VH-VL binders against A disintegrin and metalloproteinase with thrombospondin motifs 9 (ADAMTS9). Designs and how they scored, part 2

Target 1, 201 residues: A disintegrin and metalloproteinase with thrombospondin motifs 9 (ADAMTS9), of Homo sapiens (Human) (q9p2n4r1735to1935)
Amino acid sequence: LPQNCKEVKRLKGASEDGEYFLMIRGKLLKIFCAGMHSDHPKEYVTLVHGDSENFSEVYGHRLHNPTECPYNGSRRDDCQCRKDYTAAGFSSFQKIRIDLTSMQIITTDLQFARTSEGHPVPFATAGDCYSAAKCPQGRFSINLYGTGLSLTESARWISQGNYAVSDIKKSPDGTRVVGKCGGYCGKCTPSSGTGLEVRVL

## First folded at step 5 (VH-VL)

Design v19 (from b02 with heavy chain T28D G33A; framework fv_amivantamab_arm2)
Fold by ESMFold2-Fast, scan of step 5:
Parts: structure tokens; sequence; C-alpha cells
Structure v19 (fold): chain C 201 residues (1-201), chain A 120 residues (1-120), chain B 107 residues (1-107)
């Protein structure tokens, strides 16, 4: 059985993008092969729970005057806000790229992401530029249930920014993670930079 | 860079009040909450409550409700904790600590501690 | 109130050793747990938050793991400056509560 999309192309003569079964670490997984007409096909994992449970947000509605609009950690439509943070955005994911050699999700590959607001935001990343306190407004959500993969115990996030904090909940089996990130104009990203290590269930 | 500097040791009689100060520097005072934590001799750490330096909102441990008051003075970047009706079991080192809002209460910087001794 | 119990109460170790400290919550706190280092005469120092996130400036030999009720702090290769008392703290529910502390001593 093929172990990557290049082998699918070579061994089965397949040239169409689509779902294929690959033997990965002794398990048969369903992998989407993209770019099958080229010499460089790429592997993606289709997310069963889709974009409603797989998203990344940088919330950039900065308050004009926090003193005049009482701070309580909530988002407010009745206060004047600036939408001038260029990194603000919301991206949702139908598929995420996997590097089968390192067994890492490549968080910066946005080929199957939909950016519905602002600037594209990488997978497993969140941040804000909203209020001054350590009160994060950015959110990310990961749901790998049904993919045959889970995040390893070593998956970690780091806060970036002078007032940044992260508050991350992981399920015991590593298939679900939700994060709140930010604080002033802070963010959180995977501690390994752009990769999240996964294992086969 | 970020510093929390507390007032000096206090000796009080039972029934008295004590007010401990926590002067902050190296950050915008109104961006963070201040939590108060105490440690009695030979015991562990006990959380007393927090105050938002932005709007003055407070949340006190129920055990101390009615005896503790937390305040801030933004002009001096100083937080205060007043404990009334002191008992001998209030003898402890009192710490102030910078925290996020109630949403994420990480205690990332702490004052040096203030010993309060309550004895007759 | 959520009770936090640490084990062991004390541990003796040598430089270079791998040290593990455990913390148990009396009820599910998800991942809302922090670890602190406390040295005599100094203020406590935050090491880990959200059970497994390393605070900026803390050496990578410190790591945290766990969720629900059982949590572990690991020091992969003990250094001389690591001898201290370590505390866990839950921030899932008010009042926030700390473990009783684990004293890490020179063997």
Amino acid sequence: as target 1 above (201 residues)
Amino acid sequence: QVQLVQSGAEVKKPGASVKVSCETSGYDFTDYAISWVRQAPGHGLEWMGWISAYNGDTNYAQKLQGRVTMTTDTSTSTAYMELRSLRSDDTAVYYCARSGYEWLPYFDYWGQGTLVTVSS
Amino acid sequence: DIQMTQSPSSVSASVGDRVTITCRASQDISSWLAWFQHKPGKAPKLLIYAASSLQSGVPSRFSGSGSGTDFTLTISSLQPEDFATYYCQQYDSYPYTFGQGTRLEIK
C-alpha cells in the first residue's frame, strides 16, 4: 500500500486530486492528495467536524478609549472601536496539511482554509488587539476526531507579546483543543513554531 | 523591569486592622489585576481575592468576605489590601501578585511579601 | 473548595537527576493549573500555566503535563538553582487553591 501521495501517483497511476488510503505508521488513514498533476503532490487531512470546530481568530477591534467604556472582558458593539490591526482575521479549515515524514501538521498551509474576516490566520493560532488587560479575545479550535490522528502529549503553545496570555484546554485523547489567546495585542502559537506533532490513534 | 514592592512588616493586636500596600512599576498599572495571597508560618499559600486596577472590580474569598477590602490608586500605581478584625490565625506573610483578569488569573510577578504578626 | 494534594511532600535529588512532582485535584479542573517555584526569602515564580505551557524565560528542562485531576511537573536534568519548594495551583473555580508544596532538597 502507498505511504504518501507521490507513491499513490507512482504505484496506482492516479493523477486526480482526491481522498486516498495510505499506510501511515502501520495504520490505514484517509488522506487527501492535492496537486496530483504536478511532481510535488501534498498530503492533507480532511477534518470531519469541518470549519465550525476548526478555526483561528485574531480579534482586532481595539477600543478607542477603554476608560469611557467599562472593562469587563466582554466584546462590545456599543463602544467606539478601531479596526486598524492589520493582522486581525478569522480563518476556518476544511483540511490541514500534514508532513508525513515528521508527523507534523503544517499550520501555515492555508490552501483549504476560508478566511471570512480580515487577514488569514494560521491553524492552531489565536490572538487579539482589543483591550489592554490580560484578557484574551482571540480563539482557536482544533477537532481531529474521526481523522485517525491526535496531537501528541508534547503539543504546547507559547504566548507572544508584552501582555499576552494563553488559556488552552486539551482533551485527554488529544483530538480536541480550544484556546483563548491574546492580551492587549498578543497571540499564542505552537511552541515548535509552525508545526504540531500528531500520532496515529 | 516589572516590580511589585510591598510595605514593611506590621505587628497588630487582635481586633485591629492592617493595610498593606503594593507599589507597582515597569508596566501600565491599569492593564492588570492584583491578587492577594497569604502564607501562615508552616502552612501553604492561601488566595484572598483580586482587584481590577482598571475599574476597581473585586472578588474576595468567601472565608474573608466582610473583613477584607481591596483598593487601588492609579495616580501612584499602588494596590492596597485592608484586613479588619484581626485574629491570631491571620499571622502570615501577605503577597501581592500581578494577574490577568478573572478570565486568566496567572500570577506572573509577585511582591516580596509583608509579614503581619497578630498577637496580644 | 477544590483541595490540591502534592506528592511527594519532599524529595532528595542530585544535579543531573530527572525529578517528577505530582499534583491531584479533588475534582476535575480540566487544564486550569499552574506551577510555581518558591525559594526562601524570595517571592514565588511562575513556571507553568494551563497545565503544560512554559512561562517565558523559564528553562526548557521544566515541563508540565496532565488534565482533569492528575498533573505532573518534570525537571528533566536538575540544576543547582532548581532546589526549592514547588507549588501547584488550580484556577478553575473560586476560591483559587494551592497544593501544600513539595520540597526539593540536595541528596
Scores: ipSAE 0.000, ipTM 0.417, lowest interface PAE 15.0, mean pLDDT 83

Design v20 (from b02 with heavy chain A53P; framework fv_amivantamab_arm2)
Fold by ESMFold2-Fast, scan of step 5:
Structure v20 (fold): chain C 201 residues (1-201), chain A 120 residues (1-120), chain B 107 residues (1-107)
Amino acid sequence: as target 1 above (201 residues)
Amino acid sequence: QVQLVQSGAEVKKPGASVKVSCETSGYTFTDYGISWVRQAPGHGLEWMGWISPYNGDTNYAQKLQGRVTMTTDTSTSTAYMELRSLRSDDTAVYYCARSGYEWLPYFDYWGQGTLVTVSS
Amino acid sequence: DIQMTQSPSSVSASVGDRVTITCRASQDISSWLAWFQHKPGKAPKLLIYAASSLQSGVPSRFSGSGSGTDFTLTISSLQPEDFATYYCQQYDSYPYTFGQGTRLEIK
């Protein structure tokens, strides 16, 4: 059974991009192989819950007064807000790149991402420039349910920036993670060295 | 196996208070919020408020603020909703529901409901 | 407060029919909308969250679509157990608000 997309080309004679079954860490998983006409095919995981549950946001609203947390932290269109944060953006993901050697998601590969607002935002990343009052509004959502993969217990995030704060919740089985990140200005990203490591279920 | 089990039906007079309980099981109580939703006979669903068992944060519907209090007891994995100064238009079935945090607060599991009747 | 308006108020249909229920928010709620099924004597049941995500255990004949202000719930092939009242609910901002409900009745 092939273990990567290069082996799919060699063992099955396949040259078309598409879903293929690969033997990964003792489990048969469905992997999307891209670039199959080249010498450097890439592995992607198709997200069963698609872009509605797999997204990254850098929230674009900035409070005029950063010491406040209006509406108990709820988002509202009538905030006393600017919208001048230049890093703002929203990206949603249908597929995410996986490095099968390290078993890490390459969060900066946006080949199958759609950016519907502002600037592209990497997978598992969120931030804002909303408030210094520990009132983060940037959000990311990860849902790996149905992919045969989950995040490991070692998956971690780093908060970066001024007044940076994050609140990250991971489901017990590691298939679902939501993050609320921001500051004035701040963000959270997967930590260096552990990246966003996955395991087979 | 997630379950939310509510206390039994209550009959109250106008001006009284009622406290409904919601005992949870099958998950880590502090990982999810609890919302309260009611439905008066012949009317639709009305959200009353939300509480975080993690830190005790609450958010109440403005119409009810001042006469509703939500609390939790983490030792028994139980949420409570107390409504004071009851009126006849508070007659409704009251539900507790498990929700995420403010950014993912959809209600995935519900209690069976508690009928509260307010009559004079 | 965000007002949620459902259409129609009631619909009569036969088993096997495709049924569409719409929900309109008075302001942009992104995708932060859920759909519930409510039967007399029972608690509401979550069908769809995040506008289009099917809750585990819910039959695939149910689907949701839309974003911003306009949303739809579709039942592709109506079954006898689907006769109920359906509610949309926004969870973009407090207070969370529900639509008035759509009653699905046997034709």
Scores: ipSAE 0.007, ipTM 0.460, lowest interface PAE 10.6, mean pLDDT 86

Design v23 (from b02 with heavy chain A53T N55Y; framework fv_amivantamab_arm2)
Fold by ESMFold2-Fast, scan of step 5:
Structure v23 (fold): chain C 201 residues (1-201), chain A 120 residues (1-120), chain B 107 residues (1-107)
Amino acid sequence: as target 1 above (201 residues)
Amino acid sequence: QVQLVQSGAEVKKPGASVKVSCETSGYTFTDYGISWVRQAPGHGLEWMGWISTYYGDTNYAQKLQGRVTMTTDTSTSTAYMELRSLRSDDTAVYYCARSGYEWLPYFDYWGQGTLVTVSS
Amino acid sequence: DIQMTQSPSSVSASVGDRVTITCRASQDISSWLAWFQHKPGKAPKLLIYAASSLQSGVPSRFSGSGSGTDFTLTISSLQPEDFATYYCQQYDSYPYTFGQGTRLEIK
């Protein structure tokens, strides 16, 4: 069994991008091999729950009065907001890049991301410039269920920026993470310098 | 179109001060911070500091602390960088660059540069 | 301060060549790295941000990779307009620091 996309090309004679079964850390996982016509194919994990549960957002609304947290922190279209935050964006993910040597998700690889609003936002990242009252509106969602992978116990996030706050919830098995991040202007991103570490289930 | 336009070249004597302006257009001024970067002849790029256009808070390179002041005028969408007690090794091309707030700090648009020559 | 070291300091290449330049950070900077192209008499131009994200309007022959401390900029098929000095820049922590630059020269 091949252990990476280069071995798929070598051992199976495959030259087309597509899903292949690889032996990863003693487990058989389905990996998407991209760039199979080149000498440097790349490994991606197809997200079973797709872009509806795998997304990153920089929320675009800014309060006129940033000392408030209206509607008990709930998002509403009728907020007293400026809607001119140019760094706003929303990216959803069908596949995410994995480094099979380090077992890190490369959060900045947006090859299979769709940016439906504004600027591209890396995987597992969220932020906003909404309020100084610690009422974050930016969201990210991770759902690795069905991929054969989960986040390691060591997976952590850091908050950065003015009045930055984060509220991050992880499932016990590490397959599901949701975050609310922001401030005035704040964000949260994985604390790992090499990306987001995963393990095989 | 996003544009940053800087003031013209300056020749100063050692010990003088220089104030470079950076007038912006094509976007909402307060959505992005402004960084200042300089390049001395024969040397690489050196970051000098950053200013929030909304809050006015600044972060300066330690080497320049006490000699540099960055300010903004929101009514004219203009950023300023003043460097005091000039030395001959302050001779450089000075750039302003648009950067996101603290967490989007890559420099996506730059001014054309202002040559500041410090000589006796 | 985070020190950024580029290699090589200069490289000579021909049109059509694949060119690779590297950048090393003295400590972990995650993916908070940008690449700039700088031509004499012009302002620097952003090519890549977040280590691998291509700036809009930049040709697809430019690509970035890496994370942590080791980063690479690749130009897959060098064009005449690509002869310039290239800089990496970390934006993980203040002060933001640039590499010393890699000069790409005509062979």
Scores: ipSAE 0.006, ipTM 0.447, lowest interface PAE 12.2, mean pLDDT 86

Design v24 (from b02 with heavy chain G33D S52Y; framework fv_amivantamab_arm2)
Fold by ESMFold2-Fast, scan of step 5:
Structure v24 (fold): chain C 201 residues (1-201), chain A 120 residues (1-120), chain B 107 residues (1-107)
Amino acid sequence: as target 1 above (201 residues)
Amino acid sequence: QVQLVQSGAEVKKPGASVKVSCETSGYTFTDYDISWVRQAPGHGLEWMGWIYAYNGDTNYAQKLQGRVTMTTDTSTSTAYMELRSLRSDDTAVYYCARSGYEWLPYFDYWGQGTLVTVSS
Amino acid sequence: DIQMTQSPSSVSASVGDRVTITCRASQDISSWLAWFQHKPGKAPKLLIYAASSLQSGVPSRFSGSGSGTDFTLTISSLQPEDFATYYCQQYDSYPYTFGQGTRLEIK
């Protein structure tokens, strides 16, 4: 069995983008091969639970009067917001890119992402400027269930910003992660080199 | 050692006000929220609101808005909760609780509780 | 307001038993749920936060699981000091709300 999309093309003569079974680290996984008409096809993991459970958000609300609204990041419909927060965005993911050599998710590959609001937001990233120091309002959601992959125990996030906070919960098997991130325009992002390393289940 | 020590029991008449104190020690007071939670006899726990000791920001449960005021005195590391226009159904044990470990809003240390009895 | 419903309202058990208590949220609260133990005359004690994280100093026989709307607290081998009332609490949205409590009694 081929071990990557380039081998699918070379060994099976396949030239169409689509799902193929690859032997990865001793296990058979379904991988979407894109760019199969070129010499540089790319590997993507199709997310079984789709974009409803795989999304990244930089929350677009920036309060007019932070002291009049809760600073702990709970969303309320009675808070008035400013229009000058420019980093806002919401991206949802049907497929995510995998580097089969490093076994890492490439969070900045947005080929199969849909940005429904504002600026594109990379996979596993969230942030916000909502109210004050202790208010993680941005959310991200990862669900790898059914893909044959999970995040490793070393997967972690870095909070960026002097008052940034992150609250990240990973399921015991590493297939489900949810995060709340933000505070004083802070963000959380995966750590370089260790953030989104995956393993075969 | 983290400790939250509350003021003693109070007996009040309907229409009066009560002010409960919560003196803290063993941590940096301004790094955490203080929440107030009450429990009426035979009932469950009810969250009343919180105050961020760093800047005095507050958030109150909607049903208590206008009757409750939460304040802090950073020089004594003490939080206060004042409840006005008391009714018999305000009879409860009132607790202060610290929140904000790694900025998560769960309650990790609690005061011993203050019984407030409102009787006609 | 998010309504938190616990079941059962009471459970009778013997020392050494495995006990499970459930908590249901009326809306998706992700993992923003805590479990507390409350004994007569004492303040509530935090056992579990973020649905499954064990608070420092809490015995390993306590564990939490679940996400979204359905959550469980498990005591794997009940000890005499575990007879108490247990409460779940969501902290996803204001106002923070508690379940009605589950009373754990000696069988």
Scores: ipSAE 0.006, ipTM 0.449, lowest interface PAE 12.8, mean pLDDT 83

Design v25 (from b02 with heavy chain D31E N55Q; framework fv_amivantamab_arm2)
Fold by ESMFold2-Fast, scan of step 5:
Structure v25 (fold): chain C 201 residues (1-201), chain A 120 residues (1-120), chain B 107 residues (1-107)
Amino acid sequence: as target 1 above (201 residues)
Amino acid sequence: QVQLVQSGAEVKKPGASVKVSCETSGYTFTEYGISWVRQAPGHGLEWMGWISAYQGDTNYAQKLQGRVTMTTDTSTSTAYMELRSLRSDDTAVYYCARSGYEWLPYFDYWGQGTLVTVSS
Amino acid sequence: DIQMTQSPSSVSASVGDRVTITCRASQDISSWLAWFQHKPGKAPKLLIYAASSLQSGVPSRFSGSGSGTDFTLTISSLQPEDFATYYCQQYDSYPYTFGQGTRLEIK
């Protein structure tokens, strides 16, 4: 059985982009092969729950007084806010790039992402410029359920920026992760060196 | 082991107030919020409001605004819900439940419930 | 307020049956949906969070699916202890709202 998209092309004679079954770490997984007309096809994981549950946000609002933390740390419709954070953005993902050698998600590959607001935001990334009071408002959502993959314990995040805080919750099986990230201004990203590592369920 | 233990059943007259307690153990109290949910006989579950154990910030269901007050005591890891100006339609089992922030996905542990009966 | 509508309102089933309960939100709630089991005289018990994530200690015969506005809870092989009322609950925005409940009864 082919182990990557280049082997699908070589062993099966396939030249069309599409879903193929690959033998990955002893399991048969459905992988989307893109660029099959070339000699350098790329592997992507199709997200069963689509872009409604796989998204990254840099929150666009900034408090007039950034030393405050309004109302339980959550967003407020009535906040005294400037809607002027230039790095703001929202990206949702239908497929994510996987490096089958390292078993890491390449979070910056936006080939199958849709940016509906502002600037593109990488997978598993969130941030804001909301409050110096440690009230993160940027959010990301990961749902790998149905893909045959889950995040490993080595999949970690780092907080970057002034007053940066991250609050990241992972399901016991690693298929669902939600993050709330930000500061004044701050973000969280998958940590360098560990990347966003996945394992086969 | 996470536990939420509520105070015992109460019988009140219309116009009185009731204060239900929810004593928690098995986790860091200030890292979570407490939601209050009630169920009137023959009816479904109704969310009443939420309180942060960290800073005491609250969010109440609009229909209860002005009648409900939620508080916490960090020294005893206990949450309280006081409902004033009781009416017969406030007769219900009242539950406390552990919750995160509004963006965090769970009511994962619940108290055993407190029956409050309002009758003339 | 987000309205949560469950169907059916009641279902009769036998041990070993596959049971599906549906929940519809009046607006897009992404995956911010939980499912609870409620038995008489007991507190509600969390089964599923984030629409499809199984709570630790919950049997694998329970599964959740859906996103946006349409969600399902499935019990693949009904056991005697599963006869209860099931509620969906959105936590996308305040006020948090529950469905009206689906009562699962022995046939």
Scores: ipSAE 0.005, ipTM 0.449, lowest interface PAE 12.8, mean pLDDT 85

Design v26 (from b02 with heavy chain W50Y N59D; framework fv_amivantamab_arm2)
Fold by ESMFold2-Fast, scan of step 5:
Structure v26 (fold): chain C 201 residues (1-201), chain A 120 residues (1-120), chain B 107 residues (1-107)
Amino acid sequence: as target 1 above (201 residues)
Amino acid sequence: QVQLVQSGAEVKKPGASVKVSCETSGYTFTDYGISWVRQAPGHGLEWMGYISAYNGDTDYAQKLQGRVTMTTDTSTSTAYMELRSLRSDDTAVYYCARSGYEWLPYFDYWGQGTLVTVSS
Amino acid sequence: DIQMTQSPSSVSASVGDRVTITCRASQDISSWLAWFQHKPGKAPKLLIYAASSLQSGVPSRFSGSGSGTDFTLTISSLQPEDFATYYCQQYDSYPYTFGQGTRLEIK
């Protein structure tokens, strides 16, 4: 059985992009092979729950008066918001790139992402600039359920920016992660040291 | 004026099932989820599970996985928890609590509690 | 499952006292910890979330601190209405688990 998309092309004579079964770490998994007309096809994981549960956001609303609605951990519901953050964006994902050698998700590959608002946002990334109850922090959602893969326990995020705050929750089996990230102008991204390493379920 | 109002006390025999309701008001029901927590007499708090009012997704405590079902009715802003094959050690006060697994996972508002007594 | 252990199991205090309650998780839960006040015949009330964030409407005499495995709830100047049982709860992973509770008693 082929172990990557290049072997699918050589062993099965396939030249069309599509779903193929690959033997990965001793298990048969369905992988989408893209660029099969070239010498360097790329592997993607099709997300069963798609766009609705796999998205990244830099939130477009910010506090109208940050001095009256501070980042003190208690969110007030009387804070006003304005929709003027120019770095905002929302990207949703139907497929994500996987490096089969390192078993890591390449979060910056947006080939099968759809950006419905503003600027493209990488997979597993969220942020904002000034959040409150009416201007919530940016969000990301990961759902790998049904793919045969889960995130490893070593998967980590880093918070960046002024007064950066992150709230990241991972399910026990590693198939779901949700994050809420922001601050004065803050974001969270996967750690460069651990990245988004996956394992076969 | 967020309120969670639960159904009244129940007395059940071992082997029966019970269905507790939690009617919500004062917020957009689909923006939050509902968790269920119980407390047996003389014991601490025990989390039973969660349901998203947005999409109906559930997560149950493993020890209850085969006996509990959580549902929502968006038209009435009501959550339900059904526990089957009741045992005497299921005697407890059952609470619903507003939570948002994805956005606000902590329990900020609670129902008044429903006493379920299981006796032969 | 993540085990949550509170200490002390009970504490006797007077109005005006500073009271400290601790909570220890059996594994790293980052800041995914909430504190609740529970009075007989009433539902639990959220005091603190994310280890240190004070819930809206909760008096400023309540504060939370800690990260990782060790957490503390402090009441800086105890009031008569504060006599209750206090619970910590981790929400890092399912199943969510509570500590066994700390009963705060008069004197």
Scores: ipSAE 0.006, ipTM 0.430, lowest interface PAE 13.8, mean pLDDT 83

Design v27 (from b02 with heavy chain G33W; framework fv_amivantamab_arm2)
Fold by ESMFold2-Fast, scan of step 5:
Structure v27 (fold): chain C 201 residues (1-201), chain A 120 residues (1-120), chain B 107 residues (1-107)
Amino acid sequence: as target 1 above (201 residues)
Amino acid sequence: QVQLVQSGAEVKKPGASVKVSCETSGYTFTDYWISWVRQAPGHGLEWMGWISAYNGDTNYAQKLQGRVTMTTDTSTSTAYMELRSLRSDDTAVYYCARSGYEWLPYFDYWGQGTLVTVSS
Amino acid sequence: DIQMTQSPSSVSASVGDRVTITCRASQDISSWLAWFQHKPGKAPKLLIYAASSLQSGVPSRFSGSGSGTDFTLTISSLQPEDFATYYCQQYDSYPYTFGQGTRLEIK
């Protein structure tokens, strides 16, 4: 059984992009192999719950008064807001890149991402420029259920930026993570230098 | 194992207030929101609102705005729902339920329910 | 408010039967729909979320499908413990709303 997409090419003579069964850390997983016509094929995990539960957002609204937290911190389209934050964006993911050597998700690989609003936002990242009053509005959602993978206990996020606040919820089994991140031009990202480590269930 | 345990049944007069508690265990309390849902006898389920155990954010059903207050006590991993100015049509079984964030609010674990009877 | 309408209001079935329950939203709710099982004297139990995702620990005979305004819950081979009332719930927008319920009763 091949252990990566390069071995799929070598051992099975496969040259087409598609789903292949790979033996990863002692378990059989379905991995999407891309770039199979090249010398550097790439491994991606197809997300069973697709783009509706795998997305990253930099919230585009900025309060006119940045020290307020109106609507008790709830998200409202009718806010007293400027809609001029240039870093705003929304990206959703059908597949995410995995580095099988390090067992980390490469969050900046957007090959199978769709940016439906503004600028591309990496996987597992959120932010905003909404308010300094600790009511973050940027959101990310991760759902790995059905992929055979989960995030490890070591998966961590860091808050960066002015008045940055992060509120990150992770399921006990590590297959589900949601984040609410922001502040007054704040964001949360996976810890620098570690990426987003996964394990085989 | 995850458990949500609610306070016992209450009988109230119209105009009174009731405060129902929901004590949680088996998970990190601040990692989830708590929603409140009620069911009047012979009727379906009705969502009342949610509260974040992390920062105290709330969102209430508009028809209950001004009569309902949701709070949490992190030191005891307990959520509370207070309903004021009770009417006979507030007679219902009240449930607390664990949920994710506002846009992922599926209710995966529920308390056993608290019967609140409002009668003269 | 988004109105959720379930059909049928009640259904009589036998153990081993395939049962289908439908739910219609008054407006597009994408996939933001959950299904619950509710037995007398018990709290509701989550079966399906995001229209088609099976909750951990729920038997595989339960499945959900649909998107937009029309949704279906299917029980492929009814078991004695499945006799209950089933509710759909939208969580696309506030207030979250439930269907009126479908009572599944023994034939």
Scores: ipSAE 0.006, ipTM 0.449, lowest interface PAE 12.5, mean pLDDT 86

Design v28 (from b02 with heavy chain T30D D57Y; framework fv_amivantamab_arm2)
Fold by ESMFold2-Fast, scan of step 5:
Structure v28 (fold): chain C 201 residues (1-201), chain A 120 residues (1-120), chain B 107 residues (1-107)
Amino acid sequence: as target 1 above (201 residues)
Amino acid sequence: QVQLVQSGAEVKKPGASVKVSCETSGYTFDDYGISWVRQAPGHGLEWMGWISAYNGYTNYAQKLQGRVTMTTDTSTSTAYMELRSLRSDDTAVYYCARSGYEWLPYFDYWGQGTLVTVSS
Amino acid sequence: DIQMTQSPSSVSASVGDRVTITCRASQDISSWLAWFQHKPGKAPKLLIYAASSLQSGVPSRFSGSGSGTDFTLTISSLQPEDFATYYCQQYDSYPYTFGQGTRLEIK
């Protein structure tokens, strides 16, 4: 059984992008192989719950007039707000890149991401800039249910920015994680930088 | 209760440097930024730049970029503005002012001002 | 840079008068405008922020209005302590810029 997309091409003669079964750490997983017409195909995990439960946000709403909708530390969708923070954005994910050698999600690969607002935001990342200190407004959501993978218990996030905070909740099986991150230009990112460790269930 | 107290008047020769201090009290220092504003005799108010006491980020007026440096000392709740290569047209009263971050960017409390005279 | 232009440059008035000072921005600044009072030998004092919000401790005879590019500061019944120079300031975009000032003098 092939162990990566290059072996799918070599051993099975496959040349089309698509879902293929790979033997990963002793388990048969469904992996999307992209770039199969090239010498360097790439492995992606298709997310069963897609973009509705797999997203990353940098929150950048600033009030137009503080007297009309005063900031009290809460997200206010009904306020008149400016979207003028240049790093603000919202990205949602249908597939995420996996490095099968290290068993890490490559959070900066946005090939199958859709950025619906502002600027692209990496997987498993959230932040803000137009919020009070210690008052996080950015959100991320991860749902690996149905992929055969879960986050390892070593998967951790770090808050970046003085007095930045993060509120991260993880399901017991590691398939579901939600985070709220920020606090005046604060953000949270996976502790291993651009990688997020997974294991086979 | 909120107070910004600046260092005293300075007389400098052209080419020298001056460093003005702004000691704050009555609030949590790193929750706010400090802007510096000057007024030359017979002229209006001119914004020089801003520093975050929270993370040390600075934003300087373009005409002063390369000559001005703003710093903070959290242990003493003090902001500093250093202006180098002084010219006679740098003669002005220099003010520090408490400015918010993006959610509170207006200047609500000011220091008393520091007169800097540049003459030969 | 956003240019702020005040009108008039100077005005002479008597105690009890209604005084109006205008400020025009070279581009849309929404409501991101403050008004300051500046007296000789003292630091500037914030009067109005967000175009129309009265700063705590400032007398109610001061009011601000406007949005976009055109703004006004009104003093409804001038008092002796109100003779000063008044400045508008935009805080929409860096660099922050002030108007040239309006000098309010005794008639």
Scores: ipSAE 0.006, ipTM 0.448, lowest interface PAE 12.8, mean pLDDT 83

